# Designs tried in a protein design chat: VH-VL binders against a5use3. Part 7

Target 1, 222 residues: a5use3
Amino acid sequence: MVIHAIVPVKELHRAKQRLARVLDAHERRALSLAMLNDVLVALSYSPVSRIIVIGRDVETGHTARAHGAAFVIDQSAALNDALHQAAADIPDHAAALVAPSDLPLLGAEDVIALTCISGDKPGVAIAPAHDGGTNLLLVSPVVGWTFLFGPDSLTHHIAAARQRHLPVHLLRLPHLERDIDDIDDLIWLAQQPGDTSAQRLARMFLERKGAQLWQSSDMPPH

## First folded at step 1 (VH-VL)

Design p1 (framework fv_ponezumab)
Fold by ESMFold2-Fast, scan of step 1:
Structure p1 (fold): chain C 222 residues (1-222), chain A 119 residues (1-119), chain B 112 residues (1-112)
Amino acid sequence: as target 1 above (222 residues)
Amino acid sequence: QVQLVQSGAEVKKPGASVKVSCKASGYTFTSYYIHWVRQAPGQGLEWMGRINPSGGSTKYAPRLQDRVTMTRDTSTSTVYMELSSLRSEDTAVYYCARDYWEGYDFDYWGQGTTVTVSS
Amino acid sequence: DVVMTQSPLSLPVTLGQPASISCKSSQSLVYSDGNTYLNWFQQRPGQSPRRLIYKVSNRDSGVPDRFSGSGSGTDFTLKISRVEAEDVGVYYCMQGTHWPYTFGQGTRLEIK
């Protein structure tokens, strides 16, 4: 199957506001770009045929183009509308893979596993989020699909697939169940095995802000 | 605004120790690593090590590991580099440099401190 | 340790003409995160080093666009499209991918 990956990126100045208590605007922007870099690296080594980044920032566009990805300026007011905009130029018989920009532990092997369980037939493959959302979504073909990201999106995407008579394949990827969105997520990321750009940065932040970061966390210290 | 100001020139005897300071201003001291890089007369740059001013963690170049110590004082926003058992080949200009991303920023440098080891 | 080898070591150039400096690493500088941590520094006579380029090809703020970096893996190049008098100095490549961090031996750019 021919797969076009879509990576939506939130406006950098508003990204990761839940981290604002411990990270300044520069640090949050840097973290967002590091995570985007990690996702683009994973996708570049995966079987995707094209990568489309949709966002609003010049820096996001620069990062996308540095990885050979297409950059589309987000003209929408909501995530699902942005995904629809990005999907508009995908060929009718091609598949779309939606990968959020805040999954820094994404590997090429994860994308390969998702395509493998989906197989050669029309269908939907999903890596669920721990909170009942959708962290990776593969739709083959994408033509006529309606994106339903948001609260309980796993349930909504499963229902949408059934309405279209498409089989649903769920692949649990524990390291991808957690979006990096708040202080506890940042601490978790720093503690995971691996050596991604975002992990390097998260570990640096933890070292520099140790006491302050742990005081803002619901997780116990080591 | 951002400035790294180093201590003055030092003249030391072989076998002595030298302690060079680097005082940071114009930014959040604990948010950036400080690296030390030296340059012998007419020679190239040699990375010596770095310190994280927040937690005090250090990494040193293996050839210098047994002789170099880096410390900081957060109350004065100052980093120190101490080199012991000095030899004539330690004669160099010693620079401190700021680094955000650990390994590539090196965006602001101190003016350098000349250390001369003479008999 | 990763060995960084620059060529040429001495680079006499005529004002207004282009200059090119090569940097080769003994190992790939692609980090596990997919980034290549290859930097270029300029040191003018009597001054501290100044970073010109980071991550292979990104120009620092205030660095003229006549400076450009390129390369991949183990082979890197710094180019100056039109040399000016203020460009006299020593240029160093540096890798930040592997511990310990290492510099090339330097290239001395001189006006002939």
Scores: ipSAE 0.000, ipTM 0.415, lowest interface PAE 18.5, mean pLDDT 86

Design p10 (framework fv_ponezumab)
Fold by ESMFold2-Fast, scan of step 1:
Parts: C-alpha cells; sequence; structure tokens
Structure p10 (fold): chain C 222 residues (1-222), chain A 125 residues (1-125), chain B 112 residues (1-112)
C-alpha cells in the first residue's frame, strides 16, 4: 500500500505546557523539536511514500525540510481539523499514517509491524496509548475518514471504523504506549533503553534538575 | 467546606461506556490530586487511578488501563472518569476522592481526606 | 501488587469494650522519604468512606481520641478503646507507598 505519513506539531510556544513547572519555554521548545526529529528519523527509514508535517512554526518547517518532509501551515484551531487539512491532498486510494510528534521511541520497525498487521485490504490499524488514546493510526484508504484524536480516542476510532465496516487491527507496542506530555512521561523516557535525541535531552534535564523533576512527579505519595 | 459532588446513578448495557463526573468546591481545584475508587456490591474498595488537575497527568490501575480515561475541566472544577467496554463485574459504586497533598506547597498528609457521595453504575442485560 | 491482609474480617463487640483490627502488608510500606503511607478508613452503612488515620498514627481532625493507629514496616493496628454505637461499619486499611494503591479486604464491626 502507498502510505502518506502525517505528523502534527503543536505551536512551539504552547507545547508541553504540562511541563511548565519544571521546564522553561526554551527547554520545552527544545524537547518538542528533539522529539519531532526522532519521529522523522523513524519515518524516513520506514516504508512511507511521503511525510507531511503540519504546524505553524518556522523552526518546525526547517526541521521537516531537513528530513525531506513536506511542511504544511496549520490553518486550524484543533488537532483533528489539522489532520483533515493535511489528509485532503492525499490520493484517494492511499493510506494515511498519523504519528504524533510526541513519540520519541518510534522506530521504523514499528511502522513496518503496523503495515504488516494491516495487510493489503481496506482497514484500520492502531497502536494504542497508555491512557486510552491513539498513538499510531493507519487508515487505508484515508478518503472519507474522520479523525477523532482526544480523550478516549482509541474507543472512538474503533467505533468509527466499525461504523464504516472496516476491520480494526490493534498492535500493542509498549514503548509507544506513552506519549511525552508531562513530568512522569519525561522521567519514564529518560529511564528507557535507547539513545534518541529526546532521550539524551531528557537525561540532561534529570542531571541538571533531578530534585525538581522528582518533586514535581505525581508518583507516590501523590 | 471542601466538597466533591458526583453525577447521578447510571444503568448501562454490557459493552457500553459510562462517564462519571466529580465537581470540586471549597478549595483550589488545581492544587490537589483526585483519585477514583470503586466498590462492587458487598465487596471492598478498589483503586482505579488518579489525575493531577493542574497538568492533567494520569495514572491508572494496570487491570483497568485499557478501559479507563480520566480528564478534567479547570473552568468548571470538574474531574471525569470514563469506563468503556462495560461488563457485569463493573457494577459498583464509583467514588472520587481528594489526596491531602498541596501540589503547589508540597505539603502531604495522606490519601483521601474528602470523598464524593458516590455514583452507582449498574451494568445489566 | 502489594497485598493488604486484615484480621478479623468480622468483629462483633459489646458497647464500651475495646476493639482491635490488624493489617499486614506483603511489602514494607516505608517510602523513600522515610514516611509510611498507611491509612485507615471507616465506612458506615450507605455512606462514603471517611479517613480516620493517615501516616500510621495521625488522627484526622474531628476523629475521636478513642481511635488510635500504630505499627511499622508491614504490621499495623487500629484500636478503638471504647466502642460506641456510631462506630458500626466496615474498616479498611490502605497503602499509598506502592503503585497501584491497595486496600485491605475490610473488617465489619458490629454490636453483639
Amino acid sequence: as target 1 above (222 residues)
Amino acid sequence: QVQLVQSGAEVKKPGASVKVSCKASGYTFTSYYIHWVRQAPGQGLEWMGRINPSGGSTKYAPRLQDRVTMTRDTSTSTVYMELSSLRSEDTAVYYCARVDYDILTGYYEGYFDYWGQGTTVTVSS
Amino acid sequence: DVVMTQSPLSLPVTLGQPASISCKSSQSLVYSDGNTYLNWFQQRPGQSPRRLIYKVSNRDSGVPDRFSGSGSGTDFTLKISRVEAEDVGVYYCMQGTHWPLTFGQGTRLEIK
């Protein structure tokens, strides 16, 4: 199947607000760009035909172009609208792979596994998030699909696929079940095996701000 | 006058989803964690998970992680707990409860100093 | 998961007599900050639970002094020095040191 990847990127000045207690605006921006870099590297080694980054920042555009990706300026107020904007120019019979920029542990092998479980027939393949959301979404074909990212999006995407009589394939990838959105996620990322750009930066933050990060964590006794 | 007020009783069919609300008042909503605990008829208490109302970060019980979602709305000081793919064994009274921990000051006294009144969820065919 | 075991599960008592409930954890409840996050809750029939004790031995405001908590490590006790009629209900211990949070199975206190 012909796959067009869509990577939505939030405005950098508003990115990772849940980390604002520990990371300043410059650090949150650096983390967002590092994670985007990791996702683009993984996709560049995967069997996708094109990568489309949709966002608003000049820096996001530069990062996208550095990886050979197309950059589309987000004209939308919400994530799902941005995804529909990006998907509008995908050919009628092509598949869309949505990969949020918050998945720094994404590897090409994960994309390959998702395409293999999906097969060559129309359908939907999902790698779920730890909180009931959707972290990877492959829709084949994408024409006529409605994106429903948000709280409990796994349930909503499964329902949308079934309403359209499309088979759903779930692929549980533990290292992709946690998008990096808050302090607990940042600490978790730093502790995982690997050496991605975002992991190196997270480990640097732990070294420089360790006490502050752990005190802000909502692990026990919170 | 700290108060947690929950939404009313629900009756659901197996396979449905239920969304229970918990409205907080009498304190700074974003300064205290909210947990969810359930109790099946004649059974003990089971922890389901928690949410930090400030950042929205969540932690769920492993056995419920793929079916439970917790969210909050800071403008209404309300926490929500949604449980999907309901089974008969999900029949229970669902409680929200506050952690006696001031997130802004770091003062911690312990778990569940205030509880909501409970929401009965019945799952039957 | 940390298993919390209460005994007895049924506790019939005479008014004015003392009552004692044991709670044992499968792992130490001492957290890395040196605190022990062991709590006791009371649930009266048809009501929400109410916290009586936090961090092993601290009574909540408004909890009568006839209630006391003690223990360390893995062995904890809730004592009522003189049982009153309003003490009827189910008592739960709970650990907050380890994820996921876990409760004992409950002890039903009844007047004989």
Scores: ipSAE 0.000, ipTM 0.402, lowest interface PAE 14.1, mean pLDDT 85

Design p2 (framework fv_ponezumab)
Fold by ESMFold2-Fast, scan of step 1:
Structure p2 (fold): chain C 222 residues (1-222), chain A 121 residues (1-121), chain B 112 residues (1-112)
Amino acid sequence: as target 1 above (222 residues)
Amino acid sequence: QVQLVQSGAEVKKPGASVKVSCKASGYTFTDYYIHWVRQAPGQGLEWMGRINPSGGSTKYAPRLQDRVTMTRDTSTSTVYMELSSLRSEDTAVYYCAREYYDSSGYSFDYWGQGTTVTVSS
Amino acid sequence: DVVMTQSPLSLPVTLGQPASISCKSSQSLVYSDGNTYLNWFQQRPGQSPRRLIYKVSNRDSGVPDRFSGSGSGTDFTLKISRVEAEDVGVYYCMQGTHWPLTFGQGTRLEIK
């Protein structure tokens, strides 16, 4: 199947505000760009035919182009509206894969697994998030689909598929179930096996800010 | 105006569980941590734990971690605290309290009105 | 756990006179950012606690200037320059620097 990936990116100055207590604006921006880099690397080695990054920042555009991705300026600033904007230019027969910009442990093998479970027939494949949300969403074909990201989006996307008489395939990918949204997530990311750009940066932050990060976290220090 | 409104009084038997709610209004629910603090009759304040309403991550007082569970529902801006295997020593007023994560460190600026939990046979 | 020790535990005071409450921590409360997260709360009879002081010496909005906090490291003081009838209640110090969060045992202020 022909798959167009959509990677929505929040404005960098608004990104990772929950980390503001321990990371300054420059550090949060660097972390957001590192995670975007990791997602784009994974998608570039996957069976995705095209990658569309939708956002507003010049730096986001530079990162997208460095990976051969198209960059679309977000005219709405609301996530679901941005996804509809990006999907409007996808051919009717093609599938859309939505991958958030903050999944730094995403691998090409995860995308391959999601496409395999989906198969070549019309349908929806979802990798759930830990909190009942949606981490990866593959819709084939994307024509006529309504994006419903937000609280309880897993339940809403399943309902949307049911309304359109599309089969739903769920693929549990535990390493993707945690988004990097707060201090606890940042510490968790640094402790995971691997060597992604975001992991290197997270480990550097722990080395330089150790006690401050642990005291601000929801996890006990080791 | 910021308000934290808690559920009503509960009477439970030893061994039961209790679930207390705390509904937030007047601010962005996911921007501030919510803590739970209890107070036995005539005694001082005891910190029980906290929840991050954004990610749902929790941090519990070590002595309570095997009996306490904190959850939230972002659609209703409500935090829940469930305490299991109740004992007479758990008779207390239970408070939820909001933390300023970005300005005052670990500190509580607004408190709920309290929920009285009585454990009695 | 960091132990917070208040003294006195019972504080009878004459109206208009000053009152002073001590709070000592078993460990330094200086955080890695250079701030000291020592808080003072007031609980009036039958009411929820209310924050008076945060970061040692900063008064919360609406708190009268007769309340002041001072101290450093492990030794902290809450002072009321002129006690009023509405000040009756229990006062608690709390450290926010180290996990888990801990409170002092409380000081009951009464008018004699």
Scores: ipSAE 0.000, ipTM 0.427, lowest interface PAE 15.0, mean pLDDT 85

Design p3 (framework fv_ponezumab)
Fold by ESMFold2-Fast, scan of step 1:
Structure p3 (fold): chain C 222 residues (1-222), chain A 119 residues (1-119), chain B 112 residues (1-112)
Amino acid sequence: as target 1 above (222 residues)
Amino acid sequence: QVQLVQSGAEVKKPGASVKVSCKASGYTFTSYYIHWVRQAPGQGLEWMGRINPYGGSTKYAPRLQDRVTMTRDTSTSTVYMELSSLRSEDTAVYYCARGDLYEYWFDYWGQGTTVTVSS
Amino acid sequence: DVVMTQSPLSLPVTLGQPASISCKSSQSLVYSDGNTYLNWFQQRPGQSPRRLIYKVSNRDSGVPDRFSGSGSGTDFTLKISRVEAEDVGVYYCMQGTHYPYTFGQGTRLEIK
């Protein structure tokens, strides 16, 4: 099957606000770009035919181009609208793979596994998120599909597929069930095996802040 | 410096296939699309399709999709364009051209390969 | 397919005088990202095409400032402020907004 990957990227100045308590704005932007880099690396080694990044930031565009991806400026008000905008230029016979920009542990093997369970017939394959959402969504063919990301999107996408008489294939990928949204996620990412760009950055942040905390808590002895 | 060097002229009979090569140098081969454009004698330019050397993905002009195949070899930084079931109207100069991944550039062109289809 | 129509098809000009080429598309060339993918190419006799202008008005490196592009939507113009002998050749507009990508018929610039 011919697969076009769509990677939606939120505006960098609004990214990862749950991390604002421990990371400043520049650190959060760096983390978001590092995770995008990791996702694009994984997709570049996967069987996808094209990668489309949709976002608003010049930095996001430069990162996309560095990895051989096309960049589309997001003119929409919501994620599902942005995905429909990106999917509009995908050929009718082709499949679409939606991969979030914040899954830094995504590997090419995950995409291969998703395509294998989907097979060569029309259908929908989903890797669920930890919160009842959708982390990877493969729709074959994508023509006529309505994206329903948001709260309970796993249930909504399954219902949409069934209404269209498309088989649904669920593939649990534990390392992709956890989005990197808060400090606990960042610590978890740093502790996982691997050496992705986001993991290196997460480890640096935690080490640097630990050193600062140690210095701040050190009281002069008499 | 960026260069695209194409293979030499070809003379073919109707019904045969032709395979033209385009060797890239002076840049990161996998960072840019390679497009193929042809020009019949005394006529304008016609886009045939493109290949992304990174993943090997292709997109062909609809009128040619049943006869054209584009491939690449990353070890030699070479792109190939094969056109099958040749007809006299396929007589043209065939160019490869570099495009950026947003598909609009065509900033560097090969020298062209003349393909003549005669009976 | 998007039809690109150039006028004039033959453009005889006197050295040092200005020249103007029109390019009209059958559909809007504004892409979903807000950019307009309209390019201009020059082909000198016996040579490969060379890009002069990209995205309507951006001049390529090494292209003399005598060349300028303008326009929007479906109506575009390439201008040469003062024609020189080396400008002889065929000029093509090209759209990269709609698949398949298409070129105009070409405008032959000749010195009279």
Scores: ipSAE 0.000, ipTM 0.424, lowest interface PAE 16.6, mean pLDDT 84

Design p4 (framework fv_ponezumab)
Fold by ESMFold2-Fast, scan of step 1:
Structure p4 (fold): chain C 222 residues (1-222), chain A 118 residues (1-118), chain B 112 residues (1-112)
Amino acid sequence: as target 1 above (222 residues)
Amino acid sequence: QVQLVQSGAEVKKPGASVKVSCKASGYTFTSYYIHWVRQAPGQGLEWMGRINPSGGSTKYAPRLQDRVTMTRDTSTSTVYMELSSLRSEDTAVYYCARDSGYDLFDYWGQGTTVTVSS
Amino acid sequence: DVVMTQSPLSLPVTLGQPASISCKSSQSLVYSDGNTYLNWFQQRPGQSPRRLIYKVSNRDSGVPDRFSGSGSGTDFTLKISRVEAEDVGVYYCMQGTHWPPTFGQGTRLEIK
């Protein structure tokens, strides 16, 4: 199938506020951009035909273009409206893959697994979030689809698929279920195997701020 | 303004439990650790433990770990410290204090006096 | 645990005169990031502790400039250039470099 990936990005100045106590605004912005970089790298090695980043920040646009992705300025107030805006120019025959910008451990293998479980027939494939939300959403074809991200979005997307008589395939990807929202999450990310941009940045923060992060975490320095 | 407001004084008998609250306001509750520190009459400051209000994870002083429990309620921005099997030696003023991230204890609650007597 | 030792335990001082409190740690408080996580707290009678100094020498907002911190490694000093009546209380040093955080035993400042 022909897949167009959509990566919605929140305003950088509001990103990762839960890390404000150990990371200043510039550092949180850098972490958000590093995670976006990681998502774009994973998608660039996956079976997607085009990547569309939708956001409002100049830096987000620069990061998108550096990866050969299209950048669309978000004209909406809500995530679902932004996704509909991005999907409007996807060809009728094509599928849409929605991937959040803050999945630093996303790999091409995850995207490949999601496309394999979906197959080449019309349908919906979902990687659930731990809180009943949606981490990855693949809709084939995307024409006529309504995005329903938000609280209980897994239940809402399943209902939307049923309404349209589309089969739903669920694929659990535990390594994508942890949000990077606090100091313990940042330390966890740094300790995981791998060498993503966000992991390198997290490790650098731990090196420079080790005493504070140790004091404010339940996990010892590595 | 940042403010930590604690519950009122408690008088308990030996063997009872006490639960002290600390209500936070003026900042993002889940972005800062809350520590508990106590002070026996005429004595210095003793660290008891801390809680991460975001995930609820805790770390306790080893000698108190079998008796102390820290919890939080994110809907009311409140942290709780419960101490069980009270002894006369637990008579103290109990303080909650915020971890500012780059350093410890930038804001403190007003204290809660706990008296253990028969 | 890192042991923090203060001296003197009792410090009588005349109004308008300087006062100094010493704090020594059982091991270096310099962290690998180059920072030294040594704090000073003031506790006035009947009140909660209030942080005066963080990272050896930085004053918290609202703390009068007559308070200053200095030192390095394992030896630290809190100085009050001109003691005022409202300075009466107990002063504590605290280290945040090594887990768990530990406090000095306190120094009681009183007007003679």
Scores: ipSAE 0.000, ipTM 0.418, lowest interface PAE 15.4, mean pLDDT 85

Design p5 (framework fv_ponezumab)
Fold by ESMFold2-Fast, scan of step 1:
Structure p5 (fold): chain C 222 residues (1-222), chain A 122 residues (1-122), chain B 112 residues (1-112)
Amino acid sequence: as target 1 above (222 residues)
Amino acid sequence: QVQLVQSGAEVKKPGASVKVSCKASGYTFTSYYIHWVRQAPGQGLEWMGRINPSGGSTKYAPRLQDRVTMTRDTSTSTVYMELSSLRSEDTAVYYCARETYDFWSGYPFDYWGQGTTVTVSS
Amino acid sequence: DVVMTQSPLSLPVTLGQPASISCKSSQSLVHSDGNTYLNWFQQRPGQSPRRLIYKVSNRDSGVPDRFSGSGSGTDFTLKISRVEAEDVGVYYCMQGTHYPLTFGQGTRLEIK
């Protein structure tokens, strides 16, 4: 299976606004870039043949290039439009893997597991998000596929697969089911085992802003 | 070593079509876009379009969109540019050029073919 | 289409002297990602074009440091600090910010 990964990245100035109470704009930008770095590292050690990053920021382009990934400037109005544009450049018999830029605990083994459960036959493999969305989406082949990311995207992607008569494989990856988009998520990330770029940064923030972070959190300290 | 080798010179009559080839070697063919640029005698450079050798997607200059077709053959690492309904003003040297890895960020044309002379004469 | 205008069109230069070429675009070449995609190419007589400079001021590998690019927005300059005989040819600026990609009309550098 030849796999082309697509990594969409949100505009940095609008990223992680729910963290604005504790992290300034520079810190939120740094966190977003650290998470992108982690995703690109994981994909570079996976069986993915090519990585395509879609974004609108110069820093995002620099980060993509540093990892040998292609950078596509996102001129679309919506995520799904950007994904369809990127997928149009993928060979007809190849698979597409969509991975968001903010999965800091993504490992190469997760991608390998997703490809193994999918097998060599046409099909769709999904790692669900905690809120009923889609964290990882592998479509083989991608030709003719419709991307439906957004609220309830898990349900919509399953329906799209059924319409195309493709089997669907769901792979629970608990460490990927949590988006890092608020203070409780940042604290959780810092406490997980591992040493990714985003985890190092989160731990630094917790060390320097510990009292402020815990005061803004619904999670008990310890 | 990266190399782009083009097909030989062509002489065509007005109304005919011409198909120029560009064979790539020394790199992963599907990882870089290929562009076509032409140059009329004594004139400047004109961008014609580009092709993604991986998926086959194309983007053409508006002035040429109804007459130009770009295709590729991944088994031979070759890109083709076909121009139909030839006119005398299509007399030019036609070049293929490889885009840099980050073309989508605007770094085109790090390697060029040797050029193919197409003469449209009646 | 973005119109790229070069001046001068003909540039006779004495060996060892500096040379300067101007390139102006009909609209800003600053992309929404903050980068400016302005490139310079050299075409020696009978040869294919060769990229000299990309993204305004970055010199391509193997290009002598006597070549430099500068500029912003709509105004760009290519400078050769000391012209050598091998520099004879036509120089083109090219924008990669907007489709279709467009070139300047070219500046012919010749030795006096």
Scores: ipSAE 0.006, ipTM 0.424, lowest interface PAE 13.1, mean pLDDT 85

Design p6 (framework fv_ponezumab)
Fold by ESMFold2-Fast, scan of step 1:
Structure p6 (fold): chain C 222 residues (1-222), chain A 120 residues (1-120), chain B 112 residues (1-112)
Amino acid sequence: as target 1 above (222 residues)
Amino acid sequence: QVQLVQSGAEVKKPGASVKVSCKASGYTFTSYYIHWVRQAPGQGLEWMGRINPSGGDTKYAPRLQDRVTMTRDTSTSTVYMELSSLRSEDTAVYYCARSYEEGYYYMDVWGQGTTVTVSS
Amino acid sequence: DVVMTQSPLSLPVTLGQPASISCKSSQSLVYSDGNTYLNWFQQRPGQSPRRLIYKVSNRDSGVPDRFSGSGSGTDFTLKISRVEAEDVGVYYCMQGTHWPYTFGQGTRLEIK
């Protein structure tokens, strides 16, 4: 299968607002860009034929192009509309892989695993999020598909696939069940094995701001 | 090689319309805005508007909004700029230029320019 | 509209000497993302404009080290450390922070 990856990125000044209590605007921007770098590295080593980043910020565009990805300016306010905009020019029989920009532990092997369970037959493969959402979505072919990201999106995407008579393949990837959105996610990321750009930043934040981070967390102190 | 190639020179009568083309190659057409900038003889640069080739949405300079229309054809990777109700003051070289960010005016690649002369 | 004012409008220089062009904006050019979208373009006689500098101080690929940009807020400068014959042309500053985008009136650099 020919796969076009779509990586949606929120406006950087609006990103990671749930971290605003402990990270200033510059720190949140740096974290968002580091996670985007991590996702683009993983996709660049995967069997994806093309990467499309959709966003608004110049830094997002520069980061995308540094990794050989196309950058599309987001003309919408809603995630699903942005995904439809990006998917509009994907060839009719090609597959689309949606990979959010806030999965810094994504590896090429995860994308390979999704393509393997999906095979070369029409179908939908999903890596679920911890909260009942969708963290990775592979749709083959993408023509005629409607993106339904949001609360309970796992249930909605499964229903959409079955309504279109497409088989659904669920692949549990524990390290991808947690998108990085709040303080507990940031602490978790810092503690995971690995050395991605986002992990290095998270560990630096813990070192420099440890008391503020732990006071704002539901996780017990070390 | 990234390039923008524009249509040839035009000579028009006052009140006529002119349609200038800009053909893109060497990059993904839908990933960059295309801007139009004009320059009257011996004068500076004036921004006219831009088009998003992906969605077809446009944004025009207020002074020109009643007379300018920008369109695109994704099958030929071509952007068009049509200016109606031409006046002698519209005599200028018209340039297209690409940008990859609405809030960041990049304009890193420009077309060669199209001379439009409006005379009676 | 944001008014961009350049000075001088005419800049005669001797080969090998430094040259400096000022650009002032009627409003701050700091965008909501914290970046300043001030660009400098060079137009050689009979040619299309070519971008020299973007985001105040970033030199475009292939632009010689003798060109540099600086400034902040509303006050910007383009410097050429030692002018060469091929530098003859008109230089424009341009803001991309506020719609509609606007250019300075241009500075004509000529050899004495």
Scores: ipSAE 0.000, ipTM 0.407, lowest interface PAE 17.2, mean pLDDT 85

Design p7 (framework fv_ponezumab)
Fold by ESMFold2-Fast, scan of step 1:
Structure p7 (fold): chain C 222 residues (1-222), chain A 121 residues (1-121), chain B 112 residues (1-112)
Amino acid sequence: as target 1 above (222 residues)
Amino acid sequence: QVQLVQSGAEVKKPGASVKVSCKASGYTFTSYYIHWVRQAPGQGLEWMGRINPSGGSTKYAPRLQDRVTMTRDTSTSTVYMELSSLRSEDTAVYYCARLEYSSGWDAFDIWGQGTTVTVSS
Amino acid sequence: DVVMTQSPLSLPVTLGQPASISCKSSQSLVYSDGNTYLNWFQQRPGQSPRRLIYKVSNRDSGVPDRFSGSGSGTDFTLKISRVEAEDVGVYYCMQGTHWPITFGQGTRLEIK
C-alpha cells in the first residue's frame, strides 16, 4: 500500500508549559523539535511513501523539510480539522498514517508492524493509547475518512471503520502509550533504553538539573 | 471572556459511573492544564487529578487512581472526568479548574461552576 | 501526602475588624526554583472557589488590597485587614509544591 503519514504539531511557544519550572523557553522548544525529529526519523526508515507535517511554526517547517517532508500551515483551531486539512493532500487510493509529534520512542519497526497487521486489504489499524485514545491510526484507503481524535477516540474510530465496512486491527505498543508532555514523562523518557534525540536531550537536562527535575515530578514516592 | 462551563447535575445509583464535562472557551485550550477538585456536602476541597489537554497525559490522586479517568476532546475544547464504582461518599460538587502558568504552577485562576453528583440508593 | 492544617476552622468576626487565618504544611513548600507554591482560595456560599492569592503573597486581579498573604517554609497566613459582609465564606490554603496537590480543611468566616 502507498502510505502518506500526517504528523500534527502544536505551536512550539505553547508546548510543554508544565516544564517551564525547570526548562527555559529555548530548552522546551529544543525538546519539542527533538521529539518531532525522532518521529520523522522513524517514519523516514519506515515504508511510508510521503510525510506531511501540519503546524504553524517556522522551525517546525524547517525540521519537516530537513527530513524531506511536506509542511502544511495549520489553518484550523482543532486537531481533527488539521488532520482533515492535511488529508486533502493525500491521493484517494492511498492510506493515511497519523502519528503524533511527541512519541520520541516511535520506531520504524512499529510502523512496519502496523502495516503488516493491516495487510494489503482495505482496513483500519490502530495502536491504542493508555487512556482509551488513539496513538497511531492507519486508514487504508483514507478517502472519505473522518478523524475522531479525542475522548474515547479508540471506540469512535472503531465505530467509524464499522460504518464504512472496514476491518479493524489493534496492535498494542506499550512503549508508545506515554506521551512526553510533562516532567514525569521527561524523567521516564530519560530512563528508557535507546538513544533518540529527545532521550539525549532529556538525559542532558537530568544531568544539568537533576535535583530540580526530580523535585518537580508528579510521580508517587517509591 | 475566559470561562469553563460544566455539564448539569447527575443522580446515580451505587455502583454506577458518572461522566462530567468541562467546556473551555476564551483561551487556547491546549495551553492550560485542567484539574478536577470535588467537595462533599459540608466538607473541604479534594484534588482528584489533572489532564494536559495537549498530549492527553493525566495524573490522578492515589486514592482515586483505580476509579477515575480524565480525557479531552481538542475539537470541542472539552475535558471529561469519569468516576466509576460510585458510593455514597462520592456525593459531591465536582469542579474543573485551569492551571494558570503565568502566575505559577497549581494556581487555579478560573473554575467551572460545579456539577452536583448525588449517589443515592 | 503533604498535610495542610488550617486554624481556626471557625472564625466569627465583627464587621470592620481584622481577621487572620493560619496554614501550616507538614513539609517545606519551597520549590527548587526558589518559589513557594502556596495559594489561598475563597468560596462564598453556593459558589465556586475563587483564587485570592498565589505564590504566598501575590494578589489576583480584582482582589481587594485588604487581603494579604505572608509566610515562608511551612507557616503561612492570610490576613483581611477590615472584614466586610461580602467576605463571608470558607477560605482554603493549597500547596502545589509536592505531589499530590493538597488543601487545608477550610476556615469558615462568619459575621457576628
Scores: ipSAE 0.000, ipTM 0.407, lowest interface PAE 17.5, mean pLDDT 84

